# Designs tried in a protein design chat: VHH binders against q9y6x5. Part 54

Target 1, 379 residues: q9y6x5
Amino acid sequence: LPPKLLLVSFDGFRADYLKNYEFPHLQNFIKEGVLVEHVKNVFITKTFPNHYSIVTGLYEESHGIVANSMYDAVTKKHFSDSNDKDPFWWNEAVPIWVTNQLQENRSSAAAMWPGTDVPIHDTISSYFMNYNSSVSFEERLNNITMWLNNSNPPVTFATLYWEEPDASGHKYGPEDKENMSRVLKKIDDLIGDLVQRLKMLGLWENLNVIITSDHGMTQCSQDRLINLDSCIDHSYYTLIDLSPVAAILPKINRTEVYNKLKNCSPHMNVYLKEDIPNRFYYQHNDRIQPIILVADEGWTIVLNESSQKLGDHGYDNSLPSMHPFLAAHGPAFHKGYKHSTINIVDIYPMMCHILGLKPHPNNGTFGHTKCLLVDQWCI

## First folded at step 23 (VHH)

Design he4
Fold by ESMFold2, look of step 24:
Structure he4 (fold): chain B 379 residues (1-379), chain A 118 residues (1-118)
Amino acid sequence: as target 1 above (379 residues)
Amino acid sequence: EVQLVESGGGVVQPGRSLRLSCAASGFTVSDNWMSWVRQAPGKGLEWIGDIYWGGSRFYNPSLKSLVTISRDDSTNTLYLQMNSLRAEDTAIYYCAKGKNYEKAFDIWGKGTLVTVSS
């Protein structure tokens, strides 16, 4: 019988929430499986880029989804949260569900994972939901379990995406214990719903399940604003993305724009594209703009000294506040094993191994995850 | 003591609607997954649907257009709304408390009889 895998993301689930809040359902899941306490994600620590890194094993410069907002100067195409369906943006990589469903006697299913409603390399997930944030977790779970249980050829790889705790983290900030406790309790209950439903359908014993996230969340404040309009006139550049990593396309001489920005605030770093630190792996793609501004943790780049967010993400990927966790359960995984850290790009080759797929060239290291797997020696 | 008590049954005419209640005592309904099950005369148990901790609901496909399960946490009560009742819906209706993380029930109600007749 072919191995099966369900990949679940709860967006914006910061790793240390596991230590600072109660998760009886998730802790029961972990107790019977594995936990990776911190996953080092990719820069920039935004939703679209990191979800695509999970399923491709590639740094953002290599898979081409380099931000939630992008611009291509040659084609004059724009990418945004509400304008993300053009395969042009996604075609620089091959995500795992495409590779999976091209195998004999295999299908892929998706409940709203970023990119799964796009025909990437003329291939769309075999079963999918068009993205709509109003669709309940109940409906997403019902669809994904129906496809796992009732499809021919069988669904061997499935994804499930949920917008929380990211949405509430932005609204309240991660330090709002009262509101975040309520939000995180609801998420734990939904994890309970997932596990119980899989057991009721007879899927639990033979399905590998990964529960993870794309990034964390840091506290913001009205006292930590960087006013870009105080440093440079709007007419000198096109703003492709604003905060916490601003993407600047100069309208005048690039060096002149850089010089106006370089001393704007001690709480942001200003990089010419060629000077972006190598450790970010964020330089070698035409979609990365000539100048980027990287705010310090908890600082917000604004135009008019206003901001409505109390929490944000996108900062330096070395920051623990930007790191998610990974938990997994199933026949491929040990029981009761805890691991300190992996890189988010390591998830892809591990998933390929579990599914018996040949991975495309990628930046992950299979050896980093082999201690999680029962068929590997943890030397 | 820990118990489940169904109510709202009785004799109803075909085509009518009926709401059954299940009052829980000795435990909190929202801390558990809960179920409705029925048994028609001379037949085995038939699953109607479940409601889980996070509010996710799952129904028997043959009944899902006819029934709705809900939960009122403030009154610790589970509900079954039934619409367009037919003679074949005549049954004893039970609520049940599931065992956490298992495909099993550990507490059953006494049942409430619904008779659909002209």
Scores: ipSAE 0.719, ipTM 0.902, lowest interface PAE 1.1, mean pLDDT 94
Fold by OpenDDE, look of step 24:
Structure he4 (fold): chain B 379 residues (1-379), chain A 118 residues (1-118)
Amino acid sequence: as target 1 above (379 residues)
Amino acid sequence: EVQLVESGGGVVQPGRSLRLSCAASGFTVSDNWMSWVRQAPGKGLEWIGDIYWGGSRFYNPSLKSLVTISRDDSTNTLYLQMNSLRAEDTAIYYCAKGKNYEKAFDIWGKGTLVTVSS
């Protein structure tokens, strides 16, 4: 049988939620599969960039989705969550579903994974849902499982995306034990629904399933705000992205803008594009603006308004609070194995291996995931 | 004691709607996979639909447009809403508790008879 893989993302599922809350369904999933406790995601730690990194194996500077909000100075185009359908933004990389879709006797399916409702390199999944946050998990699950079960050519790669616990994390903050407990219980139950449905359809034994996330969540506060208006007049720059990593497009001399911002707050680092730390791999793309501001963990960059978010993400990707987890089950994976950490870009070469696809050039290291796979020697 | 008790069955005219209830005792409906099945006279068991602990529902494609499964956590009760009933929908309707992560049931109700006739 051709290998099959379902990639599931629960947005904003912080890795340490697994330590601080109970997940009976997910733990059962893990018990019969593998767990990577921490996944180091890419900078910036936002939804669109990291989801695209998972399926391309590339740093943000390489795949071109460098934020949830972007601006291209040459074409004057804007990218946002409400304006993400232009292939221009996605075509700097080839996501795995396109690679898979182009193979003979294979097809791809997608339920609202970022970029899956856009033709990339003139290719779109044979089965997909247009993104709509109002669509229930149930409906998404129904479509994905039916496509996995009844499609011809067979669906060999599928993606499933869900907005929680990210939305709730933003609303309540990750430190709200009462509300987050409720939210995470629902997530665990949905994982149970997924597993049960796969078993009921007879897919479970032959399907590889990866459950992961794009980023974590950190606690924010009204007491930890960085007001840019206190440091620089808004007429001197255009804001392309705001918090916790602000993208600044100067309207005056860049150096002057930089000098006005560099000492704005002790809880914010200001970088000229060429001075962005190498460890971020966030420099070599024209879509990265001339100046970026990086707030410290838990600090929020604001203009003349107070933030309403009690949790946020997008911070330094070395912060544990920004890290998601990865769990997996299926013929390709060991049973009852736990691994400490991988890089999020490592997922792509692993998935390619599982599916028998030739990977495009990527930043992942296949060696980092060998211990998860039954057909590999774990050294 | 662990038990499921169906109710709401009876004689109805074609085109009418009917809601069946399944009261559970000894376990929590919302923590389990629950199912509705039916058996028409002289026929085998037919699966109607499921509701899982997360609330996801799945239906027999042949019946999807005619049925809705729901539950009330406060009363620990499972429901089956049936619309536009036909003579062919005449059957004994059963609710059942599924075994988690298995394709099997561990608890069954005694069933309730639904007769659709003019």
Scores: ipSAE 0.838, ipTM 0.937, lowest interface PAE 0.5, mean pLDDT 96

Design he6
Fold by ESMFold2, look of step 24:
Structure he6 (fold): chain B 379 residues (1-379), chain A 118 residues (1-118)
Amino acid sequence: as target 1 above (379 residues)
Amino acid sequence: EVQLVESGGGVVQPGRSLRLSCAASGFTVSDNWMSWVRQAPGKGLEWIGDIYYGGSRFYNPSLKSLVTISRDDSTNTLYLQMNSLRAEDTAIYYCAKGKNYERSFDIWGKGTLVTVSS
């Protein structure tokens, strides 16, 4: 009987929300399992890149999903979070659900995890939902638990994705205690629904469950705007992505564009591609543009100053505000263990170990997660 | 004093709709998972459906197209909407409070009788 794993993401769940808000259902889950208090994610700290890093164990430069908005100059292809179905973008890596279902007598299921509705290497998750943000958590939970309970060959790896608290974090900002308390209470109740349903179906004792997220959220303000139009004319470049990491494709001499931007704001770092800090692991892919602009935490790059969100993410991955958490429960995991930090790329080799899969080459380190697992010597 | 009180039962014609209410006191409905169950004359208990903490709902497959469970957190009340009623829907209808993270109930209402007849 192969081990089973359910991987759950609540988008934009900042790690310190656990300390600053009440989560009775999630705390009950953690009490019987494990907690990693901070997960250091990958730069840029955006949704598509970090969800793909979780399931591939790769830095963004290596898996090719380098932003939520991308451009390939050779093919003239554009990628966006609303236009993301071309396998071209995803085929630089092999996500875990593909590896899993190619094993004899195994299948994979997905309730809207980024990329699971794309045929990556001509392989799509055995059971999946086409992405639609209007589909309720109830329907996602029903489908995923039905597939875990009733499929032949059995579903051994499943994913479930939910858009909150990211959507509300953008709308209200993480400092809006009243609105975020209401949003986070709802999310905790949905975690309760997940656990209750798994128990009702008799799945709870033999299913490994990971609850995690891709990134956090930081407060933005009308007082922290960087007006790009005041520094450079639009005609000198093509804008591939704007904030908080702008991706700039020069239309004129690159050095001239760089010189117009380098002193634009003390709250923005301007990098030629070759000068991007090595610690970002964000240089060696053609989808990374020749110039990037990296705003300081809480600063927003704008063109016209017409509007802005109250919360955002995408900033330097060393910032605690960008870090999610990881909690897990199941037969593979210790009970009542807390761990301070892992890298988000470490989740992939840990999941491969739990499932008995040979990991593809990746950037994760299995040793970083071994203290979470009952079958490993922790030291 | 923890209590569940069903209401809205009575005699109704076949093909009609009916909404039952379950008023809870002494505990917060949304902190618990809740259920509707019925018992037809001479029959055992039949599970209708559940509503969980965050509002996720799960139904008996044989009744799924006929019923809807809802919850009003501001009034601490559950509802059961029943449509296209048939004579076989004649039963005592109960609401019940589940034990959190278990498959069992700890609090039951007294029930409300629904009679479907011409």
Scores: ipSAE 0.739, ipTM 0.909, lowest interface PAE 1.1, mean pLDDT 94
Fold by OpenDDE, look of step 24:
Structure he6 (fold): chain B 379 residues (1-379), chain A 118 residues (1-118)
Amino acid sequence: as target 1 above (379 residues)
Amino acid sequence: EVQLVESGGGVVQPGRSLRLSCAASGFTVSDNWMSWVRQAPGKGLEWIGDIYYGGSRFYNPSLKSLVTISRDDSTNTLYLQMNSLRAEDTAIYYCAKGKNYERSFDIWGKGTLVTVSS
């Protein structure tokens, strides 16, 4: 049988949730599969960039989705969550579902994974749902599993996306144990639904399933705000993205804007584009603005209005609070194996291997995931 | 004691609606995969639909437009709403508790008879 892979993302599932809360369904999933306890995601640690990194194996500077909000100075186009359907933004890379879709006797399916409802390189999954946050998990699960089960050509790669626990993390903050416990229980139950449905359809034994996330969540507070209006007049720049990594497009001399911002707060680092730390791999793209502001963990960059979010993400990708996890089950994976850490870009070459696809050039290291796979040598 | 008890069956006219109840004892409905099945006279068991742990529901495609499964956590009760009943819907209706992560059931109710007749 041709290998099949379902990639599932629960947005904003912080890795240490697994240590601090009970997940009976997910633990059963892990018991029969593998767990990577910590996944180092890409900078910035936002939804669109990291989801695209998972499926391309590329840093943000390379795949071109550098934020949830972007601006291209040449075309004067804007990208946002409400305006993400222009292939212009996605065509700097080839996601795995396109690669898979172009193979003979294979097709791809997608349930609201970022970028899947856009034709990329003139290719779109044979089966997909237009993004709609109001669509239930049930409906998404029903569609994706039916496509996996009944499609011709067979669906060999599928994606499933869910907005929780990210939305709740923003609302309650990750330190709200009462509310987050409730939310995470629901997530675990949905994982149970997923597993049960796959078993009921007879897909479970032959399907590789990866459950992961794009980023974590850190606690924010009204006491930890950085007000840019206190440092610089808003007429001197255009804000392309705000918090916790602000993208600044100067309207006056860049150096002057920089000088006004560089000492704005001890809890914010200000970088000229050319001075962005190399470790972020966030420099070599025209969509990265001339100046970026990076708030410290738990600090929020604001203008005149205060933030209502009690949790946020997008911070330094070295912070544990920003890291998701990865669990997997299926014929390709060991049973009962735990791994400490991988990079999020490592997922792509692994998935390509599982599916027998030739990977596009990427930043992942296949060697980092070898121990997860039954057909590989693990040193 | 672990038990499922169906109720709400009876004689109904075609085109009418009926809601069946399944009261559970000894376990929590919301923590389990639950199912409705029926058996018409002289026929085998027919799967109607499921409700899973997280509340996701799945139905027999042939019956999807006519049935809705729900549960009440406060009363630990499973429900089957049936609309636009037909003579062919005459059957004994069973609720069952699924065995977690399997395709089998571990607990069955005794069933409730639904007769659709003019």
Scores: ipSAE 0.763, ipTM 0.908, lowest interface PAE 0.6, mean pLDDT 95

Design um15
Fold by OpenDDE, look of step 24:
Structure um15 (fold): chain B 379 residues (1-379), chain A 121 residues (1-121)
Amino acid sequence: as target 1 above (379 residues)
Amino acid sequence: EVQLVESGGGVVQPGRSLRLSCAASGFTFSRYAMHWVRQAPGKGLEWIGNIYEDDETYYNPSLKSLVTISRDDSTNTLYLQMNSLRAEDTAIYYCARHIWGEARTAAFDYWGKGTLVTVSS
């Protein structure tokens, strides 16, 4: 049988949730598979960028999805959650579902994974759902599993996306044990449903399943706000993205804007584009604005307003609070193996290996995931 | 306090046009992108379109031919022009303020109370 892979993302599932909460279904999943305890994601640690990094193996500067909100000064186009359907934004890279879809006797399926409802390089998954937050996990799961089971050509790669625990993390903050416990229990139950569904359909033993996330969550507070309006007049710049990494498009001389912002807060670093730290791999793209502001962990950048969020993400990708996890099960993976850490871009070459696909040039290192795979030497 | 107030709704016959307005107050309107969304009876929220600070507009592909969004920063007003209305366009229409950097969660931080549009023969 041709190898099959289901990639599942629970948005905003912070890695240490596994240590602090009970996940009986997920733990069973892990027990029969593998766990990577921490996945170092890409900067900025936001949803669209990191999900695209998972499926391309590229840093944000390379795949071109550099934020949830973007602006291209040449074309004057805007990107946001509401207007993410223009292939212009996605065509700087080739995601794995496109690579897979273009193979003979293979097809791809997607349930609301970022970019999957857009034709990329003139290719769209044979099966996909348009993003709709109102659609239940059950319905998404049912569609994905139906396609995995009954499609011709067979679906060999599928993606499944769910918005929790990110939404709740924003609302309650990750330190709210009562509410987050409830939310995370629901997530575990959904994992149980996933496993049960796969077993019922006879897919469980032959399907490779990866459960992961794009980023974590850190606690925010009304006491940790950075008000940009206190530092610079709004007429001097256009805001492209706000918190915790603000993207600034100057309307006046860039140096003047920089000088007004550089000392705005001791809890915020201000970078000219050319001075962005190399470790972020966040410089070499025209979609990155001339000035970026990076708030310290737990600080929120605002425009003379309060923030409704008690949790947020997007911070430095070296922060543990920003890191997701990865668990996997299936014929390609060991049983009962735990690994400490990988980079999020390492997932792509691993998935390509599992599916027998030639990877596009990427920033991942296949060697980092060899220990997870039964057909590889772990040295 | 941020406030958004929709107006212009009512009962209209199929094929007619309607223009909705959203009056914004309590913030610098010109700094924000604005959205229109709607909710039909028994259905979830549907995104209609948005307009950015630089007047660039984006629309739901299913509705693009039927709607036009505009804004007047001098009066802090957002508009939704709807043409060739159908029964299926019956819904409560909301204007909402854009929030930067959000994805797959409500990309809006403030909403109006909505205005009801009923398309009926």
Scores: ipSAE 0.754, ipTM 0.895, lowest interface PAE 0.7, mean pLDDT 95
Fold by ESMFold2, look of step 24:
Structure um15 (fold): chain B 379 residues (1-379), chain A 121 residues (1-121)
Amino acid sequence: as target 1 above (379 residues)
Amino acid sequence: EVQLVESGGGVVQPGRSLRLSCAASGFTFSRYAMHWVRQAPGKGLEWIGNIYEDDETYYNPSLKSLVTISRDDSTNTLYLQMNSLRAEDTAIYYCARHIWGEARTAAFDYWGKGTLVTVSS
């Protein structure tokens, strides 16, 4: 009887893959539910920031996960994929699973969504898997469905994270039709398995399911490199993040570092923190470094080396190549409805509505998602 | 041109200590975070820990009390000190170079060939 929601992310699923490749299982899911064709994500268009924006409804400057690589000069703490579990980084916001499980008679479950194995505000997901990339999708799904069916208090909010097509998108590039067709076929099969499993367990009719992603992917090339070492001596700064948005902590006068970088490449914009474009909502957090470098789409910032990646993301969030999609199915959602675009921060207040939770202060607009929901007026 | 070469492996008795080295060349070692990773027989890769250019270290929680990572930027060398070795510490030990800004992928662009450590009576 309590409303239940499963939030699923397939990392790096570029919105236009839906138009350029075949997804019989995902298309059936969409046909019986709703589709948002483009989700405008947050800048920078990286994995940890955007997954946290989905579950907090906040821009990166407000939730504090401002990149996949971060440094705090006061505490000398570093953040990366390998050391992402210090609550220090996550505690500037309250993610939806924390709010959910603090309600009477509710639990949250997680299969590897970024942050769900961290005790945020001394609260960790009621049921969770420690991140381990070697755990199969099937095992993640089995744990989630077990928890949805067999927990007391009941699990009402669950997350499921999968690393593809992001990993293969980096390896092959989005323009490699042969390899990406094979990769995306496997992902569609996993979506088919997800739906079939939910039907077999009697969950399908009363569970709301959102399938989305954090960002897209763009093609890279060895002909589109920006060699940072040719522009500035490495002794003048500490490098916090490299490409496609470099984060620069000056070791000498900030203006001198800026002046050495500003003409480095016509394919890179150099911003002092106070000059970062307002549309990025990427300025008001101490974790944003004094200088950032933003490469043009498909360009890679390097340190006098070649690049191993054929695809990348992290670019300007206005680029269609950086946008994921959102599909949803369940009793809260219309059937056969397509919507053009929402902001990624809009997902949070929609999820709070579905679950009957009061949203924390956030940057999302509930009105942007009303047309997806059966209980709302769509003007 | 980037090269990472591990050394110091061998057969060691349970309860003893061992220090592994990783010689780095072909890049500016002092600007990179560096990692240790191991693979036990029949098992997947296990991250041991890393050290940043400012000497800040982070460890796999299950190994934190048993290992220490250090670096010497003057000799471009990364070290792994292992104490109170156990049979389950038998593995190939790899040195790996950090990649900025990656999440939920391999997270390393260059690896050494590894050095074998065998903990046996």
Scores: ipSAE 0.791, ipTM 0.913, lowest interface PAE 0.9, mean pLDDT 94

